# VH-VL binders against q9umr5, part 36

Target 1, 268 residues: q9umr5
Amino acid sequence: SYKPVIVVHGLFDSSYSFRHLLEYINETHPGTVVTVLDLFDGRESLRPLWEQVQGFREAVVPIMAKAPQGVHLICYSQGGLVCRALLSVMDDHNVDSFISLSSPQMGQYGDTDYLKWLFPTSMRSNLYRICYSPWGQEFSICNYWHDPHHDDLYLNASSFLALINGERDHPNATVWRKNFLRVGHLVLIGGPDDGVITPWQSSFFGFYDANETVLEMEEQLVYLRDSFGLKTLLARGAIVRCPMAGISHTAWHSNRTLYETCIEPWLS

## First folded at step 1 (VH-VL)

Design m3i (framework fv_mavrilimumab)
Fold by OpenDDE, second read of step 2:
Structure m3i (fold): chain C 268 residues (1-268), chain A 123 residues (1-123), chain B 111 residues (1-111)
Amino acid sequence: as target 1 above (268 residues)
Amino acid sequence: QVQLVQSGAEVKKPGASVKVSCKVSGYTLTSLSIHWVRQAPGKGLEWMGGFDPRDGETVYAQRFQGRVTMTEDTSTDTAYMELSSLRSEDTAVYYCATYLGEPYYDSFGHDYWGQGTMVTVSS
Amino acid sequence: QSVLTQPPSVSGAPGQRVTISCTGSSSNIGAGYYVHWYQQLPGTAPKLLIYANSNRPSGVPDRFSGSKSGTSASLAITGLQAEDEADYYCQSYDSSLSGWVFGGGTKLTVL
């Protein structure tokens, strides 16, 4: 039988967004139990990511407990960061495939529609003034805002991304790394035509340097230092990169070709 | 499409047992998870049990544990629900239900239902 | 008695909008499990009306809609028609019970 699939949505998403994905899984992997966790929907997805991690943890624990053979995670957009954090804090998770579906894994630094909605008067170059404040960190978007021009503020003020990345020292870094490394496969999905994730390479743990040149995962300090296990996973052959062009951000979960190419192979 | 055809109405005495059948067509029984739901006259729906792929076994509602048995005959594509030690409060219409194309899909709900079997328990 | 709580009855005139609530807890709706809605016409088996909180199966008119927030869900019917007179049930999965749970049902009367 197929392992259960747990789906975590992104910013401003609802269960309706994943109707096609459910259909694809049902068609290609009949018998799969799929649960799209309907927590922190809509505007509630703006709540602090650690709060979301706690909520999602409570939801996934009973599912994992009843699936001793393991489960698969499909985590979309902001949900990918939630899932990564979830796997870091859970010492008893049994995730086989962690599918990161167009997630800003290395953070976000770009003016997007959802940013404009939240901060209509702010440009990305000035958003650090808001996001790296105590009240700014109460919004999920700011929890993974990664300003390459204000790295010191990022490292010191980011209450989420900098911690799960192990970029800022904390007493749980070693344990979180150990927990995350329990994953069987890390499947990274994204593409150049996403239009929201900025840079799009963030979905593959690439990101801007101080000159806004995009560096690859292997050039990142988090990789070089193996701060949360990326280098170890790569050495295991446990990281899968699946880039795809021609897909907008809101279509990653509703594209049949993408599903067959990048998602389906890992739902065994 | 999936079709579920149930056995006919039953009249039983208190203390007796009843076995309701549910024949599946359109899909093989092995590819479906049959769940059972009952409804007392003028009352609401009550889930009795069904196969849970996460547990790899049939799960029963706590209220019916020890008194209900759900079985399947794959050779005839027929599911069965047997309820023992019948009481007057067991008088109800019993439904079998399933999901399309898979044994269990909690994301889709029960989209196919049998026509129901009336079971009357009377002294 | 039911794990999910629904109002026993609601009513509306043709063309009006009616709403049916479904209140759960942290072990079912609040735990992230989907809410499904069923319509049961008199003397018939239940019919799936809404699945996964807000999705409509084929053949279900768009005047039926579902939503979920926190530990509660809601079914909305706009443009109420005489044929909508029926019983409506919400359903979800409860982790503490390791099983499916239904609401108590709501009888909708079209005046």
Scores: ipSAE 0.000, ipTM 0.472, lowest interface PAE 14.4, mean pLDDT 91
Fold by ESMFold2-Fast, scan of step 1:
Parts: structure tokens; sequence; C-alpha cells
Structure m3i (fold): chain C 268 residues (1-268), chain A 123 residues (1-123), chain B 111 residues (1-111)
């Protein structure tokens, strides 16, 4: 039979968002046990990401224990960062495919509708004053705010992303890298028409330099230093890149062509 | 498909209180930011209050401070707006609404409004 | 009384272009807060027409467009049709009031 699939949602999201994804999986892999985790739904998705990681960890442990052949993760938007941390903090995970749907893996720096909804008084150029404060770090979106013009503040203040990416030292970094490297496949999905994730290449571990020129994954210090295992995963053929144009941020989990091209092949 | 269904019309005497309900279906209540907007007959829209994500709290428009209370019952996916010390000028259609102009998750940039509840304050 | 100023009425003939203005101040539109536009047909609840200055929700025709400059915003409707006859409201956030504000509304008449 097929390995179970665990789905982790994004910012201001819930299990309802994945109804089309569940239909697609049922059509192509009938009998697959799909669990969409209903934790930190809606406004609760604003809770600090380390708090969310703890809650999702408790929920995934029994699912993984029941599936000795392994499980797949499908993690959308902010949920992809939660899954990044889960794979690092769990010393016994059995994840085969980690499918990241348009997640800001290197961070976010853009004037999006979600940012303006959360912080109506903000512009991307001045949001660093809010996010890199102790108060701001109590909001999940600030945990992955990555202002390329204030990288010193990002490195000092980011309580989540800078640590999980190995951009700032952490006592557990070696263990987190070992744990993350147990993943079978890292499937990265995203595209230029997303409209929310900025730069969209963040979904593929690319990001802005100080001049807002995008540098791809292989030019990032975290890749070059192999801080959490990206270089090792690429060398063993475990990283899959699946960019697709024409898909907006809220449509990644409801586009049939996207599913057939980028997700279906990795659901054994 | 999000639907907001409001309670029926109310007729109240001056000095009374009214509590309007807004039942959410198609999503969970906690996935939506509920705001309340009223419209007096033949007049424009007036924001009364709603969820402010900057502080994670419900905020009220200054002119309704002390008279309005907005609550939620997550077990029944129902939001409430209670307005006390009613005056004749409180006669209006009261709407619950999500979003108020900024998109989030599966809305595709589209907000949702209840059908409105007519509250008449009559002696 | 509205914090954002709109003309009370605008009119045009089918096929023409009309523009509805929304004038704010330094505490709202001038501070960079987004402007949203709502359409209200008689006897119905308002419907979001434009969000975040210039974006259209799914299902809104491209003949509706929004723009923002300085302390003001505008809604433009090209190729006017009879079904566009409605009340239009702008909306933004005001930092001095710490809350959301609506314009007074504009009645569009298609002649």
Amino acid sequence: as target 1 above (268 residues)
Amino acid sequence: QVQLVQSGAEVKKPGASVKVSCKVSGYTLTSLSIHWVRQAPGKGLEWMGGFDPRDGETVYAQRFQGRVTMTEDTSTDTAYMELSSLRSEDTAVYYCATYLGEPYYDSFGHDYWGQGTMVTVSS
Amino acid sequence: QSVLTQPPSVSGAPGQRVTISCTGSSSNIGAGYYVHWYQQLPGTAPKLLIYANSNRPSGVPDRFSGSKSGTSASLAITGLQAEDEADYYCQSYDSSLSGWVFGGGTKLTVL
C-alpha cells in the first residue's frame, strides 16, 4: 500500500484549504491515509514557530510510529518552515518525501497582502523595526522575515529561521543536520507568479543579496558550508526542483497539473 | 465556500441591549477575522470593530467604546456583537464580514459578508 | 461623517469611463495604508471590488481598476454597463484613530 501522507498548512490556514489535494491523492493513489493536521489554524498560525513545531511534533509522532515503511510530508507556505524544523529536531523521523509547496525557505522580504493584513502600518523597508524586536519575534511571520538591508539585525534577532538555516550558531546544530539528512527526498516547488513569497526563489533556497539581486541556492553560504545538509542532499541526488509559472500563492494545493507534475511522482 | 449567516431582525426599546449572531460555515471561525460594520438607512458604511492582528486582540471604534462587545463561540463557529444602551440613532443594518479588504489563505482575495441584521430602536 | 472623502454621485453613459476619487490624509492613505473598494447593489451586502490599491478578486472584470497617489486613491470603471449602477465605497486604515475607516460612498448612475 502507499505510505501515509501528513499535511501541514500555512499562515491563516486550516485543513479546508487541502480538499482538492486530498481528491487528487485519492484519484492517483487510492487507499492512501492522508492526515491534515488541524493545529495552529487561522489566527493561531501567528503563534511563534517554535511553539508550532512542538505542537506538530506531538501530532506526528504516533503517525510515524504506525508507519514503519515511512511517511511523506506535504508542507505549504509557512508550514514548510515548520516541517524544516520538525525534520531537524526529531531524532527518529522516518520521512521519505518532504514536499515543500511554495515555502519561504530562506525567508520573506516583500510587501504582500498577508503582511499588510498583519501589519497595516508597515512597508517592507521599515518592517525590520517591528520584526527584529522581542515583541515582533512573538509573531510567526517575523520569525522568517529576512531583510537583506539589515542582515546584522536578522542574524541577531531571528529566533527561528537564522537558527534552523545554520546562519547563527546553536548548540544542537550538528544533531539537527544529522536528523535532517535522514530525509529521502526534498521536493521544492514554487514559481514566479506566486505573488506572496518574495523573492519567489526563496522556495528554492535562493535569496536577495544587499542589492536585491537574487542569488540561487548554490551561491548561498548555508549551502557552501553545508550548514544543515543541502550540499550533501544535492550530491546524493535527493533534491528535486519543480518550478511552475502561472500559479498564485493560494493555488499550489488546488492545481491538478502542478499535482501531477511535482507531487504525484513522490508519493510512493 | 464560506458563508456567514446572521440572526433575524430585532426591534428594541431605547436603553435596551441587542446581541446579533453570525454563524460561520465552510471554514472554522478561528481561521477568519470577523469585523462588524453597520449602515443606517440611506447612509454609508461605518466600521464598529473587529480582530486586529497586530496585537491579537479585538479592537473597537472609539465612538462605540464602552457600549459594544464582540465575542466568539468556537464550539458553534458563531461570532456575536452586543450593543448596549440603545438609542434611536442605532437603527441600522448590522453586518458581520471577514477580511475587510486584505486577502488571506483560500479567499483568493475575496471577502465574505453576512446578509445583514436590521435592528430597529423604537419607542 | 467620513474620514475619507468621496463625491456623493457620479454619472455616465454606457461605454464611457468614470472615475471615483477617495481623498484621505497623512494618517491613512498618505501614510501608505492600502485602499480597498467595495460595490453595493441596492438591497444587498457590500462586495469587495478592489483590494490593496489595485488588485482584483477572482470574478471582477478588468474594466474595474484602482490606483493610489499621495493622499488619494481612485477607482476607474471603463466600458460602463447598466449593471454597474451601485454605491461605491473606499476603505483604508487610519493610524490616528487606530482603526478602519470608510469613505462616505458614491452613487454611480448609468444613464
Scores: ipSAE 0.006, ipTM 0.423, lowest interface PAE 13.4, mean pLDDT 87

Design m3j (framework fv_mavrilimumab)
Fold by OpenDDE, second read of step 2:
Structure m3j (fold): chain C 268 residues (1-268), chain A 124 residues (1-124), chain B 111 residues (1-111)
Amino acid sequence: as target 1 above (268 residues)
Amino acid sequence: QVQLVQSGAEVKKPGASVKVSCKVSGYTLTSLSIHWVRQAPGKGLEWMGGFDPRDGETVYAQRFQGRVTMTEDTSTDTAYMELSSLRSEDTAVYYCATGSIFEYGPYYYGMDVWGQGTMVTVSS
Amino acid sequence: QSVLTQPPSVSGAPGQRVTISCTGSSSNIGAGYYVHWYQQLPGTAPKLLIYANSNRPSGVPDRFSGSKSGTSASLAITGLQAEDEADYYCQSYDSSLSGWVFGGGTKLTVL
C-alpha cells in the first residue's frame, strides 16, 4: 500500500485548493490516504508561523503514529516553511518525502501583486520597517520576509526564518538540524513563471545578495555552513530539484504534468 | 467534489423574515468562502454578501446592510442567509455559492460551485 | 443600472464566433480586479465559465475564451453551438462598493 500523504496549504489557503491534486493522487495511486489539513485557513494563515507549526504538529502526530512505515508531506507555498519548521522541531517524525511545492524556502522579497494585496500601501523596499518590528513579526508573511538590504535587521528581528535556517544562533540549532535530517527526500519544486515567490529561486534555497543578484543554494551561507543540514542532504542525494517553467503560483497543485514529473515519483 | 444543497422554496408575507440554508458537502465549510446571490424573475444576478478571507468576516452589499444576516454553523457545515423586512421586490431565487480561499487573493477565483437555488416569494 | 455593462443580447449562427463585452470602471476592472464569467442555462443555476480574466475551469471547452483590457473585458465563443444558448454574466470586485458586482447579463441566441 501507498504511504499516507499529508498536505499543508499556503497563505490565505485551504484544502479546497488541492482538489485537483487529490484527484491526481487518487488516479495514479489508488488507495492512498490523503489528508489535507484544514488548519489556519484563510485569514488565520496570517498568524505567527510558530503558532501554525504547533497546530499542524498536533494534527500530524496522530497520522504519523498510525503510519509506522512513514508518510509523505506535500507543502505548498507558505506551507513549505511550516513543514520545514515542523520537521525541525519533531525529533520523532517519519517523513519519507518532503515535497516543497513552490515555497519561499529562503524567504520572500517580492513586490508582486501578492505583496500589494497584503500590503497595499507598502513597497517592497520599505516593508522592513513593518516586518522587522515586534508587531510585524506577529504576521506569518513577515516571519519569512528576507530583505537583502537590511541583513542586520533580518538576522536580529526575524523570529522564524532566521532561526530555522540557523542563521541566528539559538540553543536548539543542533537538535533542529538533527531532526530535519531525518527526512528521506527533500523535493524542491518551483519555477521562473511563478509570479509570486520572489525570487523564484527561493523555492530552491536561492536568494538575493546585497546587490539583488540571485545566488544559488550552494552559494548560500546556510548551505556552506550546513546550518540546518542542506549540505548534508545534498551530499547523500536526498535533495531533488524539480524546476518547471510555464506554471503560475496558483497552478502548482493543479497541473497534471507538474504532478507526474515532480510529485508522483515521490509518493511511492 | 463540493456540493451545495439549499433549503426548499419559501412563501412569505411582506414584513416577514426568511432564512435560507446552504448545506456544504465534499469539503468543510471552513475551507470555503460562501457567498449569496439572488436573481429576481427575468432579471440579472445580484450579489448580496459573502465571506471575505482577507477581512476574516462576512461582508454585505450596501443595499442589504441592516436587513440581511449571514451566518455559518461549522459543526453542521451549513451556511445561512436571513433576510428580514421582506418586500415584494425581494421575490427571487436565492443562491449560495462558493468562493475559493487562496493566497493569490480572495478575488482571483470566481464562484466555483452554486447551490440549486431557493425560490422566495413575497406576496400579500 | 448594473455596475458592469453588458449588451442585453447577442446572436449568432452555429459555427460562428460571438463576443460579449463587459464594460467596467476604474473602481473595478480598471483597478485591476479579475473578471469572471458565468453561463446560466435556462432554468438552472449559474456556472462558472471563465475565472481570472481568461482561465477555464475543468470541463469548459476551449472554444470559450476571456480577455481583459483597461476597464473592459470580453467573452468570446467560437464554433457556436445550439447548447450555448444561455445568459452570460461578467463579474468583478468593486473597491468603491466593497463587494462583488455583476454585469446586467447577455442573452445569447443561437439562430
Scores: ipSAE 0.029, ipTM 0.580, lowest interface PAE 4.3, mean pLDDT 91
Fold by ESMFold2-Fast, scan of step 1:
Structure m3j (fold): chain C 268 residues (1-268), chain A 124 residues (1-124), chain B 111 residues (1-111)
Amino acid sequence: as target 1 above (268 residues)
Amino acid sequence: QVQLVQSGAEVKKPGASVKVSCKVSGYTLTSLSIHWVRQAPGKGLEWMGGFDPRDGETVYAQRFQGRVTMTEDTSTDTAYMELSSLRSEDTAVYYCATGSIFEYGPYYYGMDVWGQGTMVTVSS
Amino acid sequence: QSVLTQPPSVSGAPGQRVTISCTGSSSNIGAGYYVHWYQQLPGTAPKLLIYANSNRPSGVPDRFSGSKSGTSASLAITGLQAEDEADYYCQSYDSSLSGWVFGGGTKLTVL
């Protein structure tokens, strides 16, 4: 039979968003046990990411324990960062495919609807003042705010993303790298018409330099230093890139063509 | 498809309290920012309060501070608005409303989902 | 009286263009907060007509358009039709009040 699938939602989201995804999985892989985690739903998704990681960790332990052959993770938007950290902090995970749906893996920097909704008077150029404060770091979205013009503040103040990316040193970095490398496949999905994740290449570990020119994964210091295992995974053939145009941020989990092209092949 | 269904009309005496309910269907309550808006007969729309994600809490319009309480029962996906110390000037249709695109809420997408309204009449 | 000022009424003949203004201040529209517009037919709940300054929800005809400049916003209705007769409200967020504010409403009469 098929390995169980665990789904982790995004910012201001809940299990209801995945109704179509569950229908697609049931059609192509009937009998798959799919668990959509109902934790940190809606406004609770604003809780600090390390708090969310702890809660999701407690929820996935019994699911993984019941599936010795392995499980798959499908993690959407902000949920992809939660899953990144889960794979690093769990020294006993048995994840085969980690499917990241349009997640800002290198961070977020853009005047998007999310930014205007949460901080209406802020411009992306000024948000560093809020996000890189102790108060700001109590909000999940600020945990992955990555201002390329204030990299010194990002490196010093980011309590989450800079640490899991190995951009700032941490005592557990070696263990986190070892744990993350246990993953079978890292499936990266995203696209230019997302409209929220900025730059959209963040979903593929690309990001802005100081001049707001996007540098792809292979040009990032994180990759070149192999800080948490990206270079090792790529060398093993374990990284899958699946970009698709024409898909807006809220449609990644409800587009049949996207599912058939990018997700279905990795649900063994 | 998100729907908001409100409790039925009520007639109250001055000094009483009224508690209006708003049942959410088609989505989970905790994923929505529910706002309350009232409209006195022949008058305009007046925002009373709602959840503000920037503060992580419910914010009330200054005029209603101390008289209004907005609560949620996640087990029944029902939001409530309780207004105390009722006066004849509180006679109005009370609406619950939210945005249907949950990640952006009412700020970006406006309030595109409205309950049918609850008429509250305050008379002696 | 209201934080966002609208004319109490506007009128036009079928086929004409009408514009409804919404005047705010530096603490709301002038601060960059989005403006939403609602249409209310008698005896019904308000219906979202324009969101985030200029965007139309599905099903709203392109005869309706919104714009924003400085501390003010405008709703334009072209090719005016009898069924457009309704009350129209603008809405924005006000940072000094830490809450949402509605305009006083404009009654549109189609003559």
Scores: ipSAE 0.000, ipTM 0.417, lowest interface PAE 14.9, mean pLDDT 87

Design m3k (framework fv_mavrilimumab)
Fold by OpenDDE, second read of step 2:
Structure m3k (fold): chain C 268 residues (1-268), chain A 123 residues (1-123), chain B 111 residues (1-111)
Amino acid sequence: as target 1 above (268 residues)
Amino acid sequence: QVQLVQSGAEVKKPGASVKVSCKVSGYTLTSLSIHWVRQAPGKGLEWMGGFDPRDGETVYAQRFQGRVTMTEDTSTDTAYMELSSLRSEDTAVYYCATQDLYRSGYSFAFDIWGQGTMVTVSS
Amino acid sequence: QSVLTQPPSVSGAPGQRVTISCTGSSSNIGAGYYVHWYQQLPGTAPKLLIYANSNRPSGVPDRFSGSKSGTSASLAITGLQAEDEADYYCQSYDSSLSGWVFGGGTKLTVL
């Protein structure tokens, strides 16, 4: 039998968005138990990511307990960060494939429509004043806002991304790394035509340097220092990169070709 | 592009040690995972050690534990493999290998190899 | 003796199709780890031929192809040419050994 699949949605998303994905999985892997977690939907997805991590943890623990052979995670957009943190804090998770579906794994620094909607009075270059303020980190988006021009503020104020990345020292860094490394495979999915994740390479742990030049995962300090286990995962062949062009952000979970190419192979 | 240049051939007596170097160019050593593979004459490839996929440290194949030491000098972008207590069966060509970030499609195959270093152990 | 099992030798005439099998186990190929293939010409270092089960690096002709299924992988060479005479090795990662493993190698002879 196929391992259960747990789906975690993104910002302002709901389980309904994954109806096509469910169909694809049912067709190609009949009998698979797929659970789309209906937590923190809509505006509730703006809640602090650590709060979300706790909520999703409570939901996945029973599922994992009933699946001793392991489970697969499909985590979309913001959900990918939630799942990554989840895997970091859980010392007993049994995740085989962690599929990060167009997630800003290395953070976000984009001036997109959804960002403008949330922060209509702030431009990308000025959002650091909000996101790294005492109250800014109460918003999920700010939890992974990564301003390459204000690295000090990011490192000191980011209450989520900087921590799960191990970019800021904290007492749990070693344990989180160990926990995260329990994952069987890390499947990174994204593409240049996403239009939301900025830069799109963030889905592959790439990101801007101080000159807004995009550097690859292997050029990132988190990789070089193996701060949360990327280098280790890569070394053991546990990282899969699946870039695909021609897919907008809201279509990653509804594209059959993408599913067959990047998702289905890891649902065994 | 990444290139690996290894040190020259070595001839050693049984019981001695050998240290082979592998200089990386075209990319920083710290950004690469260096692995060592040897091949006895007329035999197959044998992985000796590299980055530990579980612990995030250098790990050695069981067969060589206690006899092999892999180190890196980041200031010179050079990796080293030292094998001690040499035996005649250690006679082999020793390769360093790594991944080119652009050629391997991030699959972590050993897509860049040194030219090999012949180590002969004889009385 | 090798963790991954390959036939010691295969042969074919020019223009023919040959296949080289690589049989692993649940702790390597069967665990989902990529299979890579290397070509080693006489007196040279190994060269990456196929990576991640079925991908060809730049410069590798499309007559070389790889596949993976279950605990096994296969390298196929179509339109066999004289220059294809070499040793071929499959490679994967083994979780039980916590290390990379190679097949025993296959000597391909072009008749």
Scores: ipSAE 0.000, ipTM 0.472, lowest interface PAE 13.2, mean pLDDT 92
Fold by ESMFold2-Fast, scan of step 1:
Structure m3k (fold): chain C 268 residues (1-268), chain A 123 residues (1-123), chain B 111 residues (1-111)
Amino acid sequence: as target 1 above (268 residues)
Amino acid sequence: QVQLVQSGAEVKKPGASVKVSCKVSGYTLTSLSIHWVRQAPGKGLEWMGGFDPRDGETVYAQRFQGRVTMTEDTSTDTAYMELSSLRSEDTAVYYCATQDLYRSGYSFAFDIWGQGTMVTVSS
Amino acid sequence: QSVLTQPPSVSGAPGQRVTISCTGSSSNIGAGYYVHWYQQLPGTAPKLLIYANSNRPSGVPDRFSGSKSGTSASLAITGLQAEDEADYYCQSYDSSLSGWVFGGGTKLTVL
């Protein structure tokens, strides 16, 4: 039978967003048990990411326990960062494929609809003043705000992303790396027409330098130092990169061609 | 597939109160930010208030503060707008409209509207 | 009274181009807040026509376009058709009022 699939949604999302994804999975892998987690839905998705990680952890433990052959994760947008942390903090996860749908894995630096709604007068150049405060770090979107012009502030103030990426030291880093490396496949999906994730290459562990030139994963210090296991996973053949043009941010979970090309092959 | 269905037309005397309902179907109320907008006959749109997730609470337009109350019943997926101390100039069509918190693709514009409720205030 | 100013009416012949302005201030459009546009056909609820300054929802033809500059926004309709006859409203957020504001509306007459 097919391994169970656990779906983690993104910012301002809920299980309803995944109805097409569930249809596709049922068509290609009939009998798959798919659980879309209805936690931190809608406005609750603004809660700090470590709080969300704790809640999602409590929800996934019994699902993983019932599936000794393993499970797959499909994690959308902000949810991909939640899943990154889950794989690191869980000593006993049995995740085979971690499928990341357009998630800002190296962070976000762009004037997006989310930012305009939350902070309508803020420009990306000034948001560091809010996000890198203790108050700002109580909001999920600030937990992965990565201003390339204030990298010192990002490294010191980020309570989530800098720690989970191993960009700042943490007592648990060695254990987090060991846990993350138990994943069977890291499937990275994203594309240039997303329109929200900025730079879009953040979904593939690329990011801006201080001049806003994108450096790809292999040029990042976190990769070169193998801080949380990316270099080891790539050498093992466990990283899959599946970029696709023509897909907007809200369409990653509802595009059949994307599903068939990037997701379906990794659902065993 | 979200739809907003409003209660029927009302006729009220000056000084009375009116409570208009807005039933959400095809989705959950808690995933939406419901706003109320009115339109006097032959006149323009006027925002009255709605849920602001940045504040975590309902915000009212200043001219209606003190005589408007917006509530939600999550068990029935129904939003309500009550306007008190009615005057003849409150005669208008009252709309509920939603910002879809799950689909930021419309940049939090009012993407789905109810059919409107005509409230007539006459002596 | 409207915080955003629109002309009360505009008119054009089929096939022509019309533009509808929406003039705000430093507390709304000038502060960088998005401008949304709504079309209201007679006897119906408003319908979202343009969101976030220049974006079209699915089903809205390319002949409708939006732009924003400084404290003002504009809706352009090219290839004008009889069914475009409607009222058009701009909307933005106003920081001094801490709320949403609409323009006074523009009645488009197709001659």
Scores: ipSAE 0.006, ipTM 0.434, lowest interface PAE 13.3, mean pLDDT 88

